VH-VL binders against UPF0111 protein PH0637. Designs and how they scored, part 13

Target 1, 226 residues: UPF0111 protein PH0637, of Pyrococcus horikoshii (o58371)
Amino acid sequence: MIKMQVWKKLFAKSPFKPLIRHAEVVVQTVETLEKALDSWARGDYENMKEYAKKVDDLEDIADKIKSELRDSITSKLLMPVQRTDILEYLHMQDKIADAAEDTAKWLLIKRNLDSIPNDIKDIILKMGKESIKAAKLVYEAIKQLDNVLESGFAEKEIKKEYKIIKQIEEVESKIDGLDSKLMEIVFTSELDWKDGLYILNIARTLSNISDKAKDTAERIRVLMNK

## First folded at step 1 (VH-VL)

Design z04 (framework fv_azirkitug)
Fold by ESMFold2-Fast, scan of step 1:
Structure z04 (fold): chain C 226 residues (1-226), chain A 124 residues (1-124), chain B 107 residues (1-107)
Amino acid sequence: as target 1 above (226 residues)
Amino acid sequence: EVQLVESGGGLVQPGGSLKLSCAASGFTFSGSAMYWVRQASGKGLEWVARIRSKANSYATYYADAVKGRFTISRDDSKNMVYLQMNSLKTEDTAVYYCTRHEGFYDTLPYFDYWGQGTLVTVSS
Amino acid sequence: ETVVTQSPATLSLSPGERATLSCRASQSVSSYLHWFQQKPGQAPRLLIHDASNRATRVPARFSGSGSGTDFTLTISSLEPEDFATYFCQQYSNWPLTFGQGTKLEIK
């Protein structure tokens, strides 16, 4: 398969418009994961399983878009920013969807959800809701980066972009704090060791969503300089 | 259980007006984009109109065939989406379906649930 | 606008046979293509989303493939309930466009 004409047209308008389309699928992936987590917390394995399947489907779509975008970027295309910077941004943004898929896969490992204490479930749900905020902020950030370019890198638009980046960093910090509290509860609980591993891996993969959102925001800083 | 129920279809003369309604339940309506898709007897499906969620400022989009004549709107407090159809033409005769895209970012829509449809017949 | 064309218009087969339905786009739509099943008097049902992913409660005998401009829906072994009209839809470009449908009927 050579280059996709549709992606070439979008890249001609802005290097960021194709990335915005990819970001939309990433947000949908994280939103679907939150529905899986909600079902998980209620002990509803069957609904959780169906939402987990949807997360896998959406991540597959995001990965396909990523591959198409990579194929559309060639040395012969004129771009206002470095191709490697765009590819590094895309890589980080796609890692957000990967983290959501990893979380869904961990959720599916266990069928008896009633053995997990409610205080652990509550913190996991809070981490999930904050992960949605992180993904949405990444989408807002890439859209705002398009506005920065359209404005000719106007100071007002750059300031709006940095505000969004700061909000992403704040969400990541909040999730890190929730993860630390969760670790303390797991360590002091009477949890079976397998349930402990299960919960810690869910928390790790869930935390990776905001970690990758923060990494994506760092790539935006690079794109604003080039 | 997700449900979409259309109503308001009927027989109308060319140049007339009808208002279609779609009642939604079983999902977070306010976060979803809503669509009207029509199908003439024995023919394929045709997208008519779209209205985005509040987070996307209720932005509306129309097929060229209906632009200026049809207005899509919604009432999130009632979980309702509407299609006001003015200056109806015989080629508007079709079953009108209400469908959704669940989620904040609706640029990549997929229509996982559809209503049963409501028949609009424009005839003299 | 992106035109999607389905072939054949009508496919006559017997239960147990393999069905292959084609959808062609006038310009590349990448993998942004869905397949719907519609039985007489009923609303369309999402069957395959994004070219190759089966929707919820869709039997394993249904599979989708393709990218760019050429897409295929395959039913590996037809059941009596599979005789219906199938539509493809692209969502890569606005306006959203659907094929005219392939009617699968009993021979």
Scores: ipSAE 0.000, ipTM 0.432, lowest interface PAE 14.4, mean pLDDT 85

Design z05 (framework fv_azirkitug)
Fold by ESMFold2-Fast, scan of step 1:
Structure z05 (fold): chain C 226 residues (1-226), chain A 125 residues (1-125), chain B 107 residues (1-107)
Amino acid sequence: as target 1 above (226 residues)
Amino acid sequence: EVQLVESGGGLVQPGGSLKLSCAASGFTFSGSAMYWVRQASGKGLEWVARIRSKANSYATYYADAVKGRFTISRDDSKNMVYLQMNSLKTEDTAVYYCARLEDYWSGYPDAFDIWGQGTLVTVSS
Amino acid sequence: ETVVTQSPATLSLSPGERATLSCRASQSVSSYLHWFQQKPGQAPRLLIHDASNRATRVPARFSGSGSGTDFTLTISSLEPEDFATYFCQQYSNWPLTFGQGTKLEIK
């Protein structure tokens, strides 16, 4: 027949499942940005432009899902966690996709990519790959939070959640380190000032992806405190 | 079976030239950056040359000690990487390893490093 | 370039003892550091990747720790086959650089 956990799933609506759906689109947005960055680093403006457009489309989808979730979460529902904490989490998670879109927009403002040194491109690509790790860890974190809820806040599940949060913090720290190295290269190189401004803004918006992932992880800590 | 097989090493007089070859098999060669790393007898490892994949325009990089004298190249149709060594000096005497190393700069990052068995280059009169 | 320095140059221990090998970078390499084992006449073998992750088929007695500029490779209980030279390598800062090696020898 039907096990106890299956009965609970049939008759108890999880507030985290819509957040998991939103997180999945956020991951796709950051993964698509990495493809845009890869094309950018190769000097392939046309493919970069196509991936940048897809990043914009995916962020729009994420925003639509956010709006739908806001409407459903603000309805008169009995929930095991505070409605305002869920909305704040959703807001932070969505900002990850916003940061990816901002990065894609900065990539598009320059057509001649050959003036950017390969050592600068290499660090930006490393930041992009670490950003994918951050987004995927956020996805794992919200999935694990659903497990925490279903277990009735069992210590084992809470412990797994804190391990994921720590990994997100570690990735953000790595990206901060890469950003610092990039700043040193930009300021010690003979880079044209316009190219410098271009690179610094790409780095800023790219770093914001992991910053928002860390902010999202902090919202998970709040959601675990009733 | 993943492997790198070097050839072309030998004895050469100072000022001479030598070309090393490395045959790759069992992995996606065309997407990987390739390295030449050397090791003098009883000493540590020293990177000498790197070549990126076609996606990165086959960009080449050299250690200061060999810049202007060594040339790294590759032929993706044959899964080969080469090191042309000119104006050889006694201090270039070492075992030369062909390697695929994990590297975020190469566009094919993975944690699996592949090393050849090495080929000995002796520069002596 | 980022200079990577290993200590000690030589470590003399007996089988069954704990070995602790250090690697220091002249500037931060985050966690982008690998550890290799090399036996005479052989190519280097990857032991630990990205500071703390054990490579495939590497025994559980090997562990790595550290981040930034200071890193440690630990062998909890030495076996006869562990007496070899160990190198650390950073790939955070271009160019890629290696430590000079620590030779682990039987006391």
Scores: ipSAE 0.000, ipTM 0.390, lowest interface PAE 18.9, mean pLDDT 82

Design z06 (framework fv_azirkitug)
Fold by ESMFold2-Fast, scan of step 1:
Structure z06 (fold): chain C 226 residues (1-226), chain A 124 residues (1-124), chain B 107 residues (1-107)
Amino acid sequence: as target 1 above (226 residues)
Amino acid sequence: EVQLVESGGGLVQPGGSLKLSCAASGFTFSGSAMYWVRQASGKGLEWVARIRSKANSYATYYADAVKGRFTISRDDSKNMVYLQMNSLKTEDTAVYYCTRSDFGELYYEGMDVWGQGTLVTVSS
Amino acid sequence: ETVVTQSPATLSLSPGERATLSCRASQSVSSYLHWFQQKPGQAPRLLIHDASNRATRVPARFSGSGSGTDFTLTISSLEPEDFATYFCQQYSNWPLTFGQGTKLEIK
């Protein structure tokens, strides 16, 4: 117990606290995107535009935190994990917010939303809700990684982390299934080609949110490999 | 022994200029982020400006209320941080504090060391 | 951007009593919140960093708790020297923002 207390004293300034802060902003970004999607589905362009602007603002905040962390990590900082692994983790986590911003940008290019069928809108909304779960699980994962570190890589804490990683993989699989169903509907519908292009790009950027969440979880596996 | 000492405050008319100085001693100044925080009489604290270390390219940040009017700078060879204040307004009347953050700005324990402050009064 | 609000504005207590001071943020700041003590005519002094960690040379009677948007500073048994103004500050979002302060005064 003495060694653990000494370790906690040395690492009182956890290298993961800024990453946890960044993850919180990523969650807020995806949650705000879901509000934009809800307005989009109702044909409410003005409220959609307002939420899309907030998504852009939140991604800017996430990017600023990322830049500050990159600049502040030095070889002088005593860390139990490699600096390059932490930076690669941050890179992947930030790409989640980037994907949310890309989705918002695609939503904005079309003002007349009445031409999009409700069954397509419903699937897009489901993909959005699952994307929130992915972002929240990444937030839980980085908090749990802090617990793994604080415990000195205790087996019990590592097992909790792996459970969260598995949940992220399950959410990504669900979104992939929704994307497949969306493709079937698009193929059988009488959509204008521009509306088809519009929907396909929204789906692609939404799917990227969970893809990047899964990539972020893989970086956590690397950080836990002693 | 860690110490910050501000100077350069005084009375100035609206539209005037002042340059505040802060002398640091007792720690590795070149590795620390430096801040200016102000406080109007009987009011709360308000962050004004930040300047990062050389390792972070001396990046500067400003509160919206002072952007374009104030400039923060530092001279690591003299252990000094400065605040050039232009186009002063009556709303800028406050005690100005020089503060530092500990190692690693994103892991910092907050503004752990403060100077005594220097009074800036902007009045006719 | 993030507004930090403290309550009460003034708290009147006697030495030996427990003081509880509140700080609320307009949006989540996780645990990225500090508490400062300021006595008349003096610079602020860091008391609690990162919501719950006592700064160096800060007496054990001071403790911080909370996360997200709701934070509390507790002084378990007031000493005469504790009657001062207390400020909370968030550093989760730029710009850095401070609460308006809670003045702790002797009853």
Scores: ipSAE 0.000, ipTM 0.433, lowest interface PAE 14.9, mean pLDDT 84

Design z07 (framework fv_azirkitug)
Fold by ESMFold2-Fast, scan of step 1:
Structure z07 (fold): chain C 226 residues (1-226), chain A 122 residues (1-122), chain B 107 residues (1-107)
Amino acid sequence: as target 1 above (226 residues)
Amino acid sequence: EVQLVESGGGLVQPGGSLKLSCAASGFTFSDSAMYWVRQASGKGLEWVARIRSKAYSYATYYADAVKGRFTISRDDSKNMVYLQMNSLKTEDTAVYYCTRQEYDWLSPFDYWGQGTLVTVSS
Amino acid sequence: ETVVTQSPATLSLSPGERATLSCRASQSVSRYLHWFQQKPGQAPRLLIHDASNRATRVPARFSGSGSGTDFTLTISSLEPEDFATYFCQQYSYFPYTFGQGTKLEIK
């Protein structure tokens, strides 16, 4: 845990600087989840378990930063944007790391990974890679928001921000398409019903990463109008 | 003002051991992450080890080249960070710098010590 | 790990000339890149933090630019004391890696 006075100092420089730091940990969390997914696809339970534990550790760090930032905001701190909007943004961004943690928890439920078909593993891995892209785009979006503010809300900088938001929406759409394809395979295959539930829950929690990234992008639109 | 002072360097034979110390002053040491960075003559900067603040459970990290041979530690009551170097190799010959991040990963390496020379020679 | 590459390895210029030093990261590090100056026998000195912000007491002739994977350090008019080795460092992803350095020499 970093002391409250550190966050107040960062907020004084920019309302978005602390949010950028939180976003960095969110990206690391999703990147670590992808390593867990790679081990999972290889049937390597022990390495998967180690990466899953690291995902939990990183999400805990992200949550602690969120709590510290929430606590550092006071009525006496002057900000160019509404305090409530900053807190709502932070909440959505942190939900991305929560979704990654939920996915890691589901991976750990099953020890024998050999019963999962390779075509299902391939789709899950693709969803994982797209989830990293979504998290990185959120990181780029919050950094670009700092540029928007620094420029005095210049049209050119606002347009760059909307480009990033559109890319996040495109990634979410792609992941939704992969999830739909996965559902068809699960329900038309001879997959054991317990393995079906396992896969569907992994897909659901993994899809939540991009869903929360899209929600975070919506909060950026709100911040740009103030 | 902010100062970092290294000590403990010297000449040692391959397979030997040395313990480096870094004395910090002028800032809230317990909030900072501390690093050891080395530089061989005429070469670039290479990070060696990091120890995080108490808020991050004093987590330690090592470069692959030194993992298993070097141990970083700190004593917040004395504002000290240490590097215990065991099984020294000729490729460990370098100037070793102590540097800080004031608020862990949120801050740049803004202050460095003067460095202490470690020579591993037969 | 994120690899950081600097170019050129050596740059020979005269006082009064403009120097442009490049730093490239193997993956996007956004704006999380620092520049350091090192003179022989001395510790590195922070020049530019977060790609474009001058550190305290750094002369105005030093400026940084870039984001993502491509970064530049510019010295608008070289002074004799500027002939040194310059390093960039990314801190977006741990381990925080340094470039190999660019040595700025008098012609």
Scores: ipSAE 0.000, ipTM 0.411, lowest interface PAE 19.6, mean pLDDT 86

Design z08 (framework fv_azirkitug)
Fold by ESMFold2-Fast, scan of step 1:
Structure z08 (fold): chain C 226 residues (1-226), chain A 120 residues (1-120), chain B 107 residues (1-107)
Amino acid sequence: as target 1 above (226 residues)
Amino acid sequence: EVQLVESGGGLVQPGGSLKLSCAASGFTFSDSAMYWVRQASGKGLEWVARIRSKAYSYATYYADAVKGRFTISRDDSKNMVYLQMNSLKTEDTAVYYCTRGLDYEYFDYWGQGTLVTVSS
Amino acid sequence: ETVVTQSPATLSLSPGERATLSCRASQSVSRYLHWFQQKPGQAPRLLIHDASNRATRVPARFSGSGSGTDFTLTISSLEPEDFATYFCQQYSYFPYTFGQGTKLEIK
C-alpha cells in the first residue's frame, strides 16, 4: 500500500522516475553477477555461489518493483507518453535482470571449475564486464529520457539520448564479437562436451543481457516519438 | 605512440635477487593486462608472469618454473609494472621483455628487453 | 598445455624466392595464432595476428593462412631485410605458448 502511494507520486511527477528506480536495481544485479563471474574464474565456488544467490535476490527485488510499477499505472494518471509504451519499456528493462539471473544459475551447475581453460574464462569475464557497461548505459539512457521530457523534447537533449543508444548498440556488437570468438574455441578445442555445453549456455545468457539492453534502447526510441 | 621501457637487469649470483621495472606510455595502462616474457640466448620465447587490470582484481599468474620465486606487481598511478625475482638460478638467465596483452588481443607491443645474467 | 611446433628449424633461400613457414598446434586453436619476426638483438615484431590479418606497417608480401591445428606464414618474394627468425604463438589457451622458431637464412 505504502509502496503504491510512493510509486503513484513518482509517476505524477514524471513517467520515467519510477523506471529510473527500477534501472538502479537492474544495474546492481549485473554488477553482482560480475562479482560471481570473477569468483568463478578464480575457481572459488563458495564465493561464486554467494554472489549468485545475491543476483537471484536482486532480480526478485527488480521483479517486485516491476509489479508495483505496473499496478500503479492507472487510466486516471495523466501522462505525456502512452502507458503501453511505458509498460513495454519496463518489461524489456526487467529482462536484463532476468538474463543476469539465468547466467548465475548456469554458473552454479558445475563445481569443478579447474577443467575450464583460462582463455575461455577470460573471454567470459570480458563479456561480463561489457554487460555491466550495457546495464549502466541503459540507466543513463532512462535518466536522459527524463531530461528530454523536462526540456520539452529539446533537440539538444534528444541528441544526447541518441548518443547513449548508439553506445548501447556498440557494446552489444562487441559482446556479439566476443561470443562468436568463444564459440569457435569451444567447437575447435579438445574440451569435454559437457564443459562445452556449460560454457555455451553461460555465453548465451551473458549475450542476452546486452541483447535485452539493446531492446530496451529501441523502446526508448518509441517513447521519444509523439 | 605506445612505448614500453624495461630496466633493472644485470649480473647477479645464484640465490640472489633482482627487481625489473617497465614504464608504459601511449595507452590506457590501467585497462591492460601486462606480461613478462623471457628469451634465453638462441632459444625461444617463454612467458613468465601475467598481471591483470584492476577490473580483474590484479589477478596474477606465473609459469611453473618461477612460481614461488617471482612476484609480478603494478602501479597504475605511475604506469609501471614490476617483476621481483628471488632465489635466482642459472636457468633464469635471459632477456626479459615487458609486453602488453589482453584476453582477446595479441602481444602487440614489446619493450626492448633487459638482460638478466645469473652466474657466479 | 598446448604445444606449438614450427618447421623447418632453418630455411635457406635466396632473395626473390618464396618462403613458406609452418606452425602446428597440439590441439585446435581456431584462428587464434600470431606470427612474429625477430632480428638478432631486437625485440619480436608482430607480423600477422589472428592467423591471416597483416599487422600495421607490415609489407603486403607477408601473408598468413590456416585454422585449427595447421598454419602457414608465406613471404611471396624475399627481400634482404626478411632474413630473420620467425615465431608463431597461440593465444587460444592460457598459458599462451610459442613455437621454437624458424630461422630464415641466406642460401
Scores: ipSAE 0.000, ipTM 0.405, lowest interface PAE 16.6, mean pLDDT 84

Design z09 (framework fv_azirkitug)
Fold by ESMFold2-Fast, scan of step 1:
Structure z09 (fold): chain C 226 residues (1-226), chain A 125 residues (1-125), chain B 107 residues (1-107)
Amino acid sequence: as target 1 above (226 residues)
Amino acid sequence: EVQLVESGGGLVQPGGSLKLSCAASGFTFSDSAMYWVRQASGKGLEWVARIRSKAYSYATYYADAVKGRFTISRDDSKNMVYLQMNSLKTEDTAVYYCARPSEFYDLGTYYFDYWGQGTLVTVSS
Amino acid sequence: ETVVTQSPATLSLSPGERATLSCRASQSVSRYLHWFQQKPGQAPRLLIHDASNRATRVPARFSGSGSGTDFTLTISSLEPEDFATYFCQQYSYFPYTFGQGTKLEIK
């Protein structure tokens, strides 16, 4: 049991607590993006711009935390798991915030928001709300991973983690369904080509939030097998 | 709205002691690191002390100029951070600011979105 | 500790002119450098974070550039309210040290 005890002691030095803190900023980034989307849908360019700038600021904060954690894990921490696995997890989690920032950048390039049909706006808002669920589930997943290690890989904690991973996959599937429905509407709508390009890029970057959340969940699966 | 309000400054003779307080509101105080930064008249800003959140065992850090003389502490139940200043010297005369990093983490020491208005400490005979 | 040096100590210019403020770190701080504005009797105000990103509600005339050891804050066209003291801060290495400041004054 000596190896197990050393393992627990190393994790007690907060390897996952910094990752949980990073996940909190990721959630705040996606929640702020949803506020930008709400303003966008109402044709409120000025409030949308303010929230979009805040998304950019939050993504920068997430990136700074990622850099600090990278330095701490690589140079100062001796861990029972491969450093590259933890860093790959962190990279995927950070990409969620990056996708939110990409979406905010696309929102900002158009001033006249009234030319976008309300049925398209409605679907994009639904994608935004589902993206918040994805980010929050990633936060719950990394918190639960800490519980898995704390319990010594107890079956009940492992099952709880897999349930969260399944929920992330379900949210990603729902967003894919919304994106498909959006494509149908775009192809049947009389949109100016520039508005079409604008909407398609917003949808792509929004979908990428849940895609990266799913990638992050797959990285947790790998960590659970070690 | 995030608000930081410093108090406890005043006039003290060299070798004396003062305890500064900072009352925080508008954010989850227990999750945030807290900082004291000072500025002497006509001079630049100087880091004094940092205290981390409970998640990091309230780890404390001090500038070399104040190490061994100043103690930073916090009371999460009251949303307060304190700076106990002992063995004060004339060069400790400054406006002392309470500051916190951005509202989303205590790992970040990156930018300080929120500063108090400051409290003046004058160490003079 | 990482020493941060600002230059010039004082910059005398007129409204409408371009201001260029420099900040140098004693070792590489990558992009982890912030700029603050401080007016007499007031707390510092964040202007630029992470070398080049404008903080919320900071006018477009303010811009930052640089990486490693050399950083620049530029004000493209000075307004009367811009005459203040500017500080840079590195946050790559604890303690997160500030420069001594550049005072921007009316000529």
Scores: ipSAE 0.000, ipTM 0.354, lowest interface PAE 20.5, mean pLDDT 82

Design z10 (framework fv_azirkitug)
Fold by ESMFold2-Fast, scan of step 1:
Structure z10 (fold): chain C 226 residues (1-226), chain A 122 residues (1-122), chain B 107 residues (1-107)
Amino acid sequence: as target 1 above (226 residues)
Amino acid sequence: EVQLVESGGGLVQPGGSLKLSCAASGFTFSDSAMYWVRQASGKGLEWVARIRSKAYSYATYYADAVKGRFTISRDDSKNMVYLQMNSLKTEDTAVYYCTTEWGYLDSTFDIWGQGTLVTVSS
Amino acid sequence: ETVVTQSPATLSLSPGERATLSCRASQSVSRYLHWFQQKPGQAPRLLIHDASNRATRVPARFSGSGSGTDFTLTISSLEPEDFATYFCQQYSYFPYTFGQGTKLEIK
């Protein structure tokens, strides 16, 4: 029985097809996390819990695709780009899904959601929506990288890729600004220390989504090196 | 030669117990998540239980219909996966299949056993 | 839980005809949908993985299409051995759920 028939066929045509598949699952993971955050903000623990479980399931799928790709890419296959650069890209892309899972785990720690002020919930929801933009831009970036290769590194395709990378960096900057605003609110508001710790960890793990999206974009620059 | 072979099925009365076994060969068993899926006569396929690999701390998952009554386990040294079924109900009557996960880049092959019949009747 | 629904429940056709089977998911599963064939007394056999990729040693007459929530399995020209029950399974969300099946029977 040939275990890796599908992988060999896909990778022979385009080294980025498996990475695009992985990125698609990463997008679904972040989109599902946003649904968990929406329920969380409404004080709907049960729906939040269900979406958090779905985030865990999707990250599991992403992680298995990553493990399979890692093992396969380290074999002596011919590729138009350096194997190490592909593995570094995959590592960063997968960390986006990890950050989403970490955020979901933090959401689950607290059952009484009504003690969290609405202004804090609002900023966190905004961070979640921007995180979806970051994940979708990473998906667009890896698809565009496939176009760069298909064109033989044509300047017009490289230019399109750099525009996407810049957009990812801009989204990360916006989320960083939201995180700073959230910190000001947390330290001004009268929260008990446990609620403060809870919110700070949610914000940290949410910020990691865009941080890892930016890191992923940096790896794309390396993959475009002729 | 990739193969899964189920055993342990039989006739039991309601409230009884059975332990199903599945012997795997021809693939890297220790790296694979393993499933039990059942099918009642003339009906569709229903997932029952899942056990992940050592890399995922042998995490286990169960369908709501069997949670608390069934236990999935594995022995990587023997390439075996098991399903301990307790407090059996008439509704548990089905052919039980051992299978692995589909849809991943280096494991998108169809690995099903022949199945083992479990009949629960009074 | 993602609910997967197949239609029709039964499809009666003659050898040589084209068969089209549908599978719908209650939420987007992207491309993560598999098609299986099952003959009486046998275990399921993978036909199509990831919506459109034919499994090893599956005849060219079988093809899959679709993405998101709507998927189709097509058999371009039925042969006698193709009369069986067909199941779809989504692989995007655990638990990986199956449709109830479409039975292909001779007219």
Scores: ipSAE 0.000, ipTM 0.394, lowest interface PAE 19.8, mean pLDDT 83

